# Designs tried in a protein design chat: VHH binders against q9ulm0r997to1333. Part 41

Target 1, 337 residues: q9ulm0r997to1333
Amino acid sequence: FSIPVHFTNGTYHVVGFDGSSTVDEFLQRLNQEIGMRKPSHSGFALFTDDPSGRDLEHCLQGSVKICDAISKWEQAMKELHPGKSEGGTRVVKLMYKNRLYFRSQVKGETDRERLLLASQTSREIVAGRFPINKELALEMAALMAQVEYGDLEKPALPGPGGTSPAKAQHLLQQVLDRFHPRRYRHGAPAEQLRHLADMLTTKWATLQGCSPPECIRIYLTVARKWPFFGAKLFAAQPAQLSSKENALVWIAVNEDGVSILDHNTMQVHITYPYSSVTTFGGCRDDFMLVIRSIPDKSSGKSHIEKLIFRMAAPKIAEATFIMASYMNHCTTTVNPP
Short names: E, the ipSAE of ESMFold2; O, the ipSAE of OpenDDE; V2, 0.75 times the mean of E and O plus 0.25 times the DockQ between their complexes.

## First folded at step 11 (VHH; framework vhh_4orz_3)

Design u7 (at its last look DockQ between E and O 0.02; V2 from the best seeds 0.00; counts 0 for: pae E 18.7 > 2, placed apart)
Fold by OpenDDE, look of step 11:
Structure u7 (fold): chain B 337 residues (1-337), chain A 119 residues (1-119)
Amino acid sequence: as target 1 above (337 residues)
Amino acid sequence: EVQLVESGGGLVQAGGSLRLFCAASGFDFSRYAMAWLRQAPGKRREWVALIYIEGSTYYKDSVKDRFTISRDNAKNTVSLQMNSLKPEDTAIYFCAKGWYSTARFFDSWGQGTQVTVSS
């Protein structure tokens, strides 16, 4: 058997497997074939899309057989779409994405790893899960454009080989759609979008001759200035907020712990190191964190705080598993076998 | 050392066909995109066709539907089938090694093979 694995940059790699192949074995094979580091270093994992078509991804567990995972997905599809003939049916999509990010492993990154990280980051930027101003957003989009499309073609001098203005404009729009934050474009009048395209042209033109590796280097250097680079952000609503104020926050999960960020500015409100987290996970329909405060030097009394957040069930599960993974990693690093 | 050796060039009349071959060595061929570039007299080198590691292809507009790029990972070869050749296609054609991405940048290329299309 073989199945395509999709990457964050839009490419894919076909990987062979048999009926007994586990996700771990599958990933090992994939990594060997594409030259990626071990998951313990790269933090990359295998995901499936959601059978319902919702914008959800499901991380595959290492011990699960690939065939079983596929079968389970297919069964779910059948259940969701009773009576639809097999001929036009959506097939499972496997995705290879970074799940865990470790700062200490940056030095050993491969070119492919850098590319995939940059691509994944770009998706986060577009989705509004990365703090970025309008100017930097254009610069980042231009860098990705240079990587994907190469040098911006000079507007066709009226000579026979010039790209039609229409084609050029179409390309610019495509780049904006792919690499520019949606939130900055949403509801914008045509004139503003045209202006944005012009600005993109200017930025992209400055990258003339810049190689993809160099562009990726620059891209990651800029992106990594954000302290929560590589973190997973979950939109959440604090449950204890008595006030009718629809106060949303971001829950950021990374190797350092769990942080609460302002939803709009993404400024850090508070960080809880894993050492302070005593309990975490789903509680009924909510996400719960139990935090033990550092004993006050003066009173010696530790305070336990229970935090409850409203989140979608799949996101609660995801956050819980990621936290567990980081915690386990920390334990292993402290007591290397 | 990366080695790329082109073959298959020659003289052909307008409307004719040629098939170019490239033999690659010195690197993990399956990990890299491959491309054909060309350089006409007095002009800059330009990309003509690109094939990614997964087999997806991209073509310059001027050669679209006329040229076909293919690769054989087992043999470490890249081919360019050129049909309906035009005088404007006259150039030295180069086999080029790409980067891991879909980028249209290349880090290595061969000595090239001459393609001449007569009117």
Scores: ipSAE 0.000, ipTM 0.226, lowest interface PAE 12.7, mean pLDDT 88
Fold by ESMFold2, look of step 11:
Structure u7 (fold): chain B 337 residues (1-337), chain A 119 residues (1-119)
Amino acid sequence: as target 1 above (337 residues)
Amino acid sequence: EVQLVESGGGLVQAGGSLRLFCAASGFDFSRYAMAWLRQAPGKRREWVALIYIEGSTYYKDSVKDRFTISRDNAKNTVSLQMNSLKPEDTAIYFCAKGWYSTARFFDSWGQGTQVTVSS
């Protein structure tokens, strides 16, 4: 058997397996072939898409057999479309991307890991789950353009090497669509989009001769200045607000704990370290965190704070699994001898 | 609009010194790395010296210990002190604005100032 594994930069790698192959064994082969460290260091994991086509991905556990995961996906697809022939329907899409991010593992990163981390971050920037100002956004898009397409070709050059102005403009708009935040281009007149493309051209041209690894190192250096680089963000509504209030927040999950960010600015309101999280989980569409505060020095007593957020149940499940994974990692870590 | 104006170039004998100046306007100068680039006749434009927003400086090997880059954020200026000049230093020198996050890449240059070293 063989199946393509997709990456966030739009590329794929076909991996061979047999009926007894577990996800762990499958990933061991994948990692050796593409130059990645094992998941305990890289934090990468294998995901399937949702059979319904929703924007939801399902992390595959390491002990699960690949064939069983594919079969389960196919059965769920059939249940969504009863009475249809299996012919001509979607097939499962496997995605390999970062799930847990560990700052202690940065020094050992391979070139492939850096490329895929940057590509994944680029998708978050495009989607608006990463705070970035307008000038920096163009610099980041230019870096990804250099990685993907190499040096910018000069339009309308003499001889056969030139690229037509119309084709060059089409490419520039594709680069913006792929690597530049959608919110900065939403509703923009065609003149402003052309101006963005001209600015992109200026920044991309300065990268002539810059190798993909150098561009990626610069990209990550910039991106890592945000304290929540590598965090997984979940949109949520605090339950104590009326349904008429505009009070959406981001719940950011990383190795340090759970943080509540302003949805629009992504500024942190508060961070709850895992040591303060007593209980967490979901019931229906309600996600709950139970926080024990640091004891008051004067009384020695802790306060219990219960936070409830409205989130879609599948997102609650993902958030709780990621939080549990980070908490298990912390309890397993000991001082070296 | 970014504006970079170089000055201080000229003709000098080998072993001499020059100080180049760059007046910057049209952007928040203190938030950007700055550089001097040069282009000799028939050659590509190359970096010579870099200065980051935190004050770190970097030099091309061929000018290390002879050239000194500095910046004055209060006056929005960048300077290049050039000592022990050689005929190989003959070039048009450009003041360049880096990207917010790095001085490795430049997106704006001035018209340049000619430096000619005779011996």
Scores: ipSAE 0.000, ipTM 0.186, lowest interface PAE 18.7, mean pLDDT 84
ESMFold2 (binder alone), look of step 11: mean pLDDT 86; pTM 0.875

## First folded at step 12 (VHH; framework vhh_4orz_3)

Design v1 (at its last look DockQ between E and O 0.76; V2 from the best seeds 0.00; counts 0 for: pae E 13.3 > 2)
Fold by ESMFold2, look of step 12:
Structure v1 (fold): chain B 337 residues (1-337), chain A 119 residues (1-119)
Amino acid sequence: as target 1 above (337 residues)
Amino acid sequence: EVQLVESGGGLVQAGGSLRLFCAASGFDFSRYAMAWLRQAPGKRREWVALIYFEGSTDYKDSVKDRFTISRDNAKNTVSLQMNSLKPEDTAIYFCAKGWYSTSRFFDSWGQGTQVTVSS
């Protein structure tokens, strides 16, 4: 058996396995073949797509057999579409990407880990889960263009190495679609899109001769200035607000704890360290977080806050598993078994 | 340890042909994209031809109708047939291993073989 494992930069690697192969064994082979550290260091994990086609991914646990995971995916798809033709069935897509980000593990990153972290961050920028202004967004897109395509080809001139204006424009639009925030181009007229492509050309040209590792180093240096680099963000609606308010927030989950960010500006409202989180979980579309604050100096008593958020049940499951993973890592590091 | 050994370079008249060979070892060859890169004097190393793990190919525009890349997964070899050679093709040619099955990102290459095209 073999199956492609996809990465966030649009490439894939085919990995061999047999009926007894666990996810852990599969990933050990993958990591050896592509030059990445084990998941406990890199924080990468293997995901399947959702059988329904929704924009949702499912993390595979290390002890699960690959064949069983594929079969479970296939059965779930069959149950969602009873009576489908045997020849028209979609196949599972495996994605290998970062799930947990550990600051202590940055110094040991391999070149591939840095490349894939940058590519994953680029997808978050495109999706609007990463704060970036319009000028910087274009510079970041140019860096990824340099990594993917190399030096910008010169305008069509008599001689080798020139490319047609139509081919050049097509490539520039591909770069924008792949690496530039979707929200900045939503509903934009063709003239504005051409202007963006021209500005991209200017930024990309300044990167002449910059190697992929250099571009990735610059990219990550810029991206890591945001305190929530590597965090997983979940849109949520606080239940504690007035019923007249449809305020959304981001719940950001990272190594430090759970933070509430303004949905529009992405500025931090508050951060709850894991040491303050006593209980968390969900029921249907309600996510609850119970916080024990630092004791009041004058009374010596802690305050208990119960925070309730509306968010989709699959996203609650993702958030709780990621939080549990970080809390388990923190407990193991401080109080080893 | 990844090893890539190129051969088949030499001197040739403009319009002539050469065939380069690359022997690969130390990795699961059939799972990776493979490529030929080249470096002319005073220029940076550039990719020339790429072959994916399943046999599909890509070429730099300037060589597209003149060069043919192929691979033999049973022998762990990659070859580059170069026809209608021009003086501009003069370079050291390197066999390169891709990062993934379909990657244009290369992480290993050999010592190279010199190709010189005289007018």
Scores: ipSAE 0.000, ipTM 0.366, lowest interface PAE 13.3, mean pLDDT 85
Fold by OpenDDE, look of step 12:
Structure v1 (fold): chain B 337 residues (1-337), chain A 119 residues (1-119)
Amino acid sequence: as target 1 above (337 residues)
Amino acid sequence: EVQLVESGGGLVQAGGSLRLFCAASGFDFSRYAMAWLRQAPGKRREWVALIYFEGSTDYKDSVKDRFTISRDNAKNTVSLQMNSLKPEDTAIYFCAKGWYSTSRFFDSWGQGTQVTVSS
């Protein structure tokens, strides 16, 4: 059997498997064939799409057989679409994405890994889960454009073989759609979009001759300036109504711990290292964190704080699993067998 | 070890045709994208034609409708039919292996074959 594994840049690789192949074995084969590091270094994992069609992804466990995962997905699909012939044409989509990010592993990154990380970051930028101003957004979009399409072709003087202005404009629009934040383009008048395209042209033109690896290097260097590069962000609403009744926050989960970020500015409010987290996970329909504070020197008593957030159930599960994975990693690195 | 050996280059007059061949070994040929690259004097190497593992193709705009890339998975070969050649097509042409099935990035290429188009 063979199945395509989809990457964050819209491409895929076809990987073979048999009835006994586990997710770990499958990933090992994939990594060997495409030149990726092992998962413990790269942090990449295998995901499936959701049978319901919702924008959810499910991380596959390493010990699970690929065939069983596919069968489970197909069964779920059938259950969700009883009697509808249309449900029969959709097939499971396997996705290869970065799940865990470790700063200590940056030095050993392969070119393939860098490309996929950059592509994944680009998707986060487009989705509004990355703090970026308008100027930097254009620069980042231009870098990705150079990677994907190469040098910007100068509008050919009216003669045989020149790219039509219409084609050029179409390309620019495609680049904006693919690599520029949606929030900056949403509801924008046509004139503003034209202006944006012109600015993109200017930025892209400066990258003339820049190779894809070089562009990716620049892209990641810029992106990694954000302290939460590689973190997973979850939109959440604090249950404890501080005076500001409807304030959304981002819960950022990374190798350092759990951080609460302002939803609009993505500025850090507070960071909780994993050492301070005593309990985490779903509590009824909410996400709960129990934090132990450093004992006050005066009283010697540690203060326990319970934080409750309203989140979607699938996101609670995802956050919980990611936190657990980071905690396990920290424990293993501190106490090597 | 990945090996790519190009052949079929030569001198041709403008408007003429050439067919380039590449023999591949050292990897599962049928699962990877293949491409032809070219490098003209004083210019950077550029991709010209791409064929994915399933047979879909893509071309540089300047060669579209003139060049045709094809592959034979049974023989581990990729070819480039070049028609209506122009002096601007003068370059060393390289056969290249993609990173994976539908990659536009390449990790290996041959020594190349010279194509010269005279005016």
Scores: ipSAE 0.629, ipTM 0.856, lowest interface PAE 0.7, mean pLDDT 92
ESMFold2 (binder alone), look of step 12: mean pLDDT 86; pTM 0.871

Design v2 (at its last fold request DockQ between E and O 0.81; V2 from the best seeds 0.77)
Fold by OpenDDE, fold request of step 13:
Structure v2 (fold): chain B 337 residues (1-337), chain A 119 residues (1-119)
Amino acid sequence: as target 1 above (337 residues)
Amino acid sequence: EVQLVESGGGLVQAGGSLRLFCAASGFDFSRYAMAWLRQAPGKRREWVALIYWEGSTDYKDSVKDRFTISRDNAKNTVSLQMNSLKPEDTAIYFCAKGWYSTSRFFDSWGQGTQVTVSS
């Protein structure tokens, strides 16, 4: 058997498997074939799309058989779409994405890893889950354009072989759609979008001769300046009416702990290291964190704080599992067997 | 070890045709994208034609409608039919292996074959 594994840049690789292949074995094969490091270093994992068609992804566990995962997905799809013949043609989509990010592992990144990380970051930027101003957004889009399409072709003088202005404009629009934040383009008048395309042209032209590896290097260097690069962000609403406005926040989960970020600016409000987290996970329909403060030197008493957030159920599960993974990683690195 | 061996290059007059061949070994050929790259004197290596694992193709604009890339998975070969050759097509042509099935990036290529188009 073989199945395509889809990457964050819209490409895929076909990987073989048999009835006994586990997700771990499958990933090992994939990594070997495409030149990726092992998951413990790269942090990449295998995901499926949601059988309901919702914009959800499900991380596959390493010990599960690939065939079982596929069968489970297919069964779920059938159950969710009873009688619709069209539901029968949909096939499970396997996706290969970064799940855990480790700063200590950056030095050993392969060119494949860098490409996929950059692509994944680009998707986050487009989706508005990365703090970026308009100027930098254009620069980042131009870098990705250079990676994907190469040098911007100068409008050929009106000769028989020149790319039609229409084609050039279409390409620019495609680049904006793929690599520029949606929030900056949403509802923009045509004139503003044209101006944006012109600015993109200018930025892209400056990258003439820049190789894809170099562009990716620059891209990641810039992106990594954000302290929460590689973090997973979850939209959440604090349940406790603290005096401060019931404003949405981002819960950022990374190797350092759990951070609460401002929803609009993504500035850090507070960070809870894993050492301070005593309990975490779903509580009824909410996400709960129990935090223990550092004991006061004078009283020796630690203050326990319970934080409750409204969050979508699938996201609660995801956040919980990611936190658990990081915590387990920290424990194993401190106490190597 | 991945091995790619190019053949079929030579001297041809402008407007002429050549067919390049590449024999591949050392990997599962049927699952990887393949490409032809070229490098002209004093210029950077550039991709010319690409064929994905399933047989879909892409071309550099300058060679569209003139060049045709094809593959034979049973023989582990990739070919480039070059028609209406121009002096600008003069270069060393390389057969290249993609990173994966639908990759536009390449990690291995052969020694190349010289193509010279005279005016």
Scores: ipSAE 0.894, ipTM 0.959, lowest interface PAE 0.4, mean pLDDT 93
Fold by ESMFold2, fold request of step 13:
Structure v2 (fold): chain B 337 residues (1-337), chain A 119 residues (1-119)
Amino acid sequence: as target 1 above (337 residues)
Amino acid sequence: EVQLVESGGGLVQAGGSLRLFCAASGFDFSRYAMAWLRQAPGKRREWVALIYWEGSTDYKDSVKDRFTISRDNAKNTVSLQMNSLKPEDTAIYFCAKGWYSTSRFFDSWGQGTQVTVSS
């Protein structure tokens, strides 16, 4: 047996396995073959897509057999579409990407890890889960274009051997779609989109001869200035008793704890270190955090504060699992500031 | 560990043809992208032809329709058929192993084989 393992940059590696292969054994082979560290260092994990086709991924635990995971996925898809003769032609998609990000592990990153971290970050930038201004966003898109496609190509020449003008324009549109934030192009008139493509060519041209590792280093240097680089962000609606507080927030989970960010500006409202989280979990579509807060000025003791957020149940499960993973790691090591 | 041995280079007149061969060992050949890179005197090494693990190909525009890359997974070989050669094709040609099945990045190559195209 063999199966493609996809990466966030749209590429994949085909990995062999047999009926007894666990996810851990499968990943050992994958990491050996693609030049990555083991998951305890890289923080990468294997995910399946959701059988329903929703934008939801399911992390596979190491002890699970790959064949069992594939079979469970196939059975779940079959149960979603009973009675269809050929309706389920879709095949499970395995994705290998970062799940836990540890600042202490940056020094040991391989070039392959850096490429995939940059790719994953680029997806977050495009999706609006990463704060970046308009000028810098175009610089970052150009860096990814240089990594993906190399030097910007010269205009097409007569006859074969050159890149046609139509292909060059399609490439520029593809680069913006892949690497530039959607929010900056949403509803933009055609003249603005053409101007963006012109600016992209200018930025990309300055990168002539810049190697992929160099571009990736620059990319990550810029991206890591954001304190929540590597965090997993979950959109949520806080339950508020005030007359107006139904705005979305981001719940950001990282090695430091659980932070609540303003949805639009991504500025931190508050960070709850794991030491202050008494318990957490979900009931249906409600995610609950129970916090032992710092004492009120009028009292001498901390109190228990209950925070409730509306969130899709599968996202609650994912957030809970990631929080538990970080808490387990934190209890075995000294937590740096 | 990874070994890539190129052969088939030589001196050819402009408009002529050559076929390069690469023998690969030390890795699971059928799962990796393979490529031919070249380095002209005083120039940076550049990619010219790429073949993915399943056999699909890509070419630098300057060699498209003149060069054909192919692989034989049973023999662990990669070849490059070069037709209508031009003096600018003069370079040392390297067979390269990709990082993974569909990678466009390479981590290993051989000693290379010289191709010289005279006018």
Scores: ipSAE 0.613, ipTM 0.867, lowest interface PAE 1.4, mean pLDDT 88
ESMFold2, look of step 12: ipSAE 0.576; ipTM 0.850
ESMFold2 (binder alone), look of step 12: mean pLDDT 86; pTM 0.874
OpenDDE, look of step 12: ipSAE 0.636; ipTM 0.859
ESMFold2, fold request of step 13: ipSAE 0.272, 0.347; ipTM 0.711, 0.742
ESMFold2 (binder alone), fold request of step 13: mean pLDDT 87, 86, 87; pTM 0.879, 0.879, 0.879
OpenDDE, fold request of step 13: ipSAE 0.880, 0.224; ipTM 0.954, 0.665

Design v3 (at its last fold request DockQ between E and O 0.90; V2 from the best seeds 0.77)
Fold by OpenDDE, fold request of step 13:
Structure v3 (fold): chain B 337 residues (1-337), chain A 119 residues (1-119)
Amino acid sequence: as target 1 above (337 residues)
Amino acid sequence: EVQLVESGGGLVQAGGSLRLFCAASGFDFSRYAMAWLRQAPGKRREWVALIYYEGSTDYKDSVKDRFTISRDNAKNTVSLQMNSLKPEDTAIYFCAKGWYSTSRFFDSWGQGTQVTVSS
């Protein structure tokens, strides 16, 4: 059997498997075939789309058989879409994405890893889960454009073989759609979008002759200046009644711990290292964190704080599993067998 | 080890035709994208034609409708039919292996074959 594994840049690789192949074995094969490092270094994992068609992804566990995962997905799909013959044609989509990010592993990144990380970051930027101003957004979009399409072709002098101005404009719009934050384009009048396209043209033109690897290097260098590069962000609402400010926050999960970020600015409010986290996970329909403060040197008393956040159930599960993975990683690194 | 061996290059007059061949070995050929790259004197190497694992193709605009890339998975070969050749097509042509099935990036290529188009 073979199945396409989809990447963050919209491409895919077809990977073979048999009835006994586990997710770990499958990933090993994939990594070998495309030139990726081991998951313990790269942090990449395999995901499925949601059988309901919702914008949810499900991380596959390493010990699970690929065939079982596919069968489970298919069964769920049938159950969710009873009687619709058209639902029968949908096939499970396997996705290969970065799940865990380790700063210490950056030096050994392969070209493939860098490309996929950049692509994944670009998706985060477009989705508004990355702090970026308008100027930098254009620069980042131009870099990705250079990677995906190469040098911007100069408008051919009105000769018979010149790319139609219409085609060029269409390409620019495609680039904006793919690589520019949606929040900056949403509801924008046509004139503003044209202006954006012109600015993009200017930025993209400056990258003439820049190779894709170089563009990716620049891209990642810029992106990594954000301290939460590689972190997973979850939208959450604090459940604490007392704070009149029912303001949404981002819960950022990375190798350092759990951070609460401002929803609009993504500025850090507070960071909880994993050493301070005593309990975490779902509590009823909410996400709960129990934090133990460092004992005051004077009183020796540790203060325990319970934090409750309203989050979607699938996101609670995801956050919980990611936290657990990081915590386990930290424990293993400190106590090498 | 991945091996790519190009053949079929030569001298041709403007307007003429050539067919390039590439024999591939050392990897599962049927699962990878393949491409033809070219490098003209003093210029950077550029992709000319691409064929994905399933047979879909893409071309550089300058060679579109003149060049045709094809593959034979049973023989592990890639071919490039070049028609209506122009002096600007003069270059060393390389057969290249993609990173994966639908990759537009390449990690291996052969020694190349010289194509010279005289005016």
Scores: ipSAE 0.897, ipTM 0.959, lowest interface PAE 0.4, mean pLDDT 93
Fold by ESMFold2, fold request of step 13:
Structure v3 (fold): chain B 337 residues (1-337), chain A 119 residues (1-119)
Amino acid sequence: as target 1 above (337 residues)
Amino acid sequence: EVQLVESGGGLVQAGGSLRLFCAASGFDFSRYAMAWLRQAPGKRREWVALIYYEGSTDYKDSVKDRFTISRDNAKNTVSLQMNSLKPEDTAIYFCAKGWYSTSRFFDSWGQGTQVTVSS
């Protein structure tokens, strides 16, 4: 047996397995073949898409057999589209991407890990889950253009070495679509989009001769200036406030704990270290955090704060799983087996 | 360890043809993208032709329709048929292994084989 494992840059690697292969064994082979470290260092994990086609991903546990995970997916797909003659029209999509980010593991990153971390970060920038100003957004898009397409080719040259101005403009718009934040182009008239493409050309031209690994290192150096680089962000609405107007926040889950960010600016409001989180979880669409505060100086007693957020149940499950994984990692690394 | 050994280079007149060969070992050849790169004197190495693990191909615009990359997974070989050669094709040609099945980045290449196109 073999199956494609997809990456966030739109590429994939075909990995072999047999009926007894666990996810852990499958990932060991994948990582050896593509030049990545084991998941305990890289923080990467294997996901399946949702059989319904919803924008959900399902993290596979290491002890699960790959064949069982595929069969479970296929059965769920069959139940959504009953039909004996077809059996199923879509096949499972395996995605390998970062789930846990560990700052202590940065220095050991391979070039493959850097490529895939940069591509994953680029998707977050495009989707608006990463704070970036307009000038820097173009610089970051230009870096990814250099990685994907190489040096900017000169338009309108005589002979076969040149590219027509219309084709060059089309490529520039494709680069913006792939690597530039959607919010900065939402509703923009064609003239503004053309201006953005011209500015992209200026940034991209300065990168002539820069290799893909060099561009990726620059990209990550810039991106890592944000303290929440590598965090997983979940849109949520605090339920404690009766008013729901402009009440959205980001819940950011990372190695340090759970943080509440302003939804518009992504500035941190507060960070709760995992040591202060006494319990967490969800019931339907309500996500709860129970926080033990630092003891009051005057009384020496700690306070319990209960935070409730409205979130879609699948997102609550994802956040809870990631939080539990970070907490378990800290216990394992401090208290070795 | 990964080994890539190029052969088939030489001197040829403009308009002529040449076929390059690459013998690959030390990795599961059929799972990886393979490519031919070239480096002209005083210039940086550039890719010329790419063949993905499943056999689909991509070419630099300047060689499209003149060069054909192919692979033989049974023999672990890659070849490059070069037709209608021009003096600008003069370079050392390298066989390269992709990072993975559909990668356009390369991590290993051989010593290269010289192709010289006169006139």
Scores: ipSAE 0.557, ipTM 0.843, lowest interface PAE 1.6, mean pLDDT 88
ESMFold2, look of step 12: ipSAE 0.432; ipTM 0.786
ESMFold2 (binder alone), look of step 12: mean pLDDT 86; pTM 0.872
OpenDDE, look of step 12: ipSAE 0.719; ipTM 0.884
ESMFold2, fold request of step 13: ipSAE 0.527, 0.422; ipTM 0.828, 0.784
ESMFold2 (binder alone), fold request of step 13: mean pLDDT 86, 87, 87; pTM 0.881, 0.884, 0.882
OpenDDE, fold request of step 13: ipSAE 0.895, 0.896; ipTM 0.959, 0.959

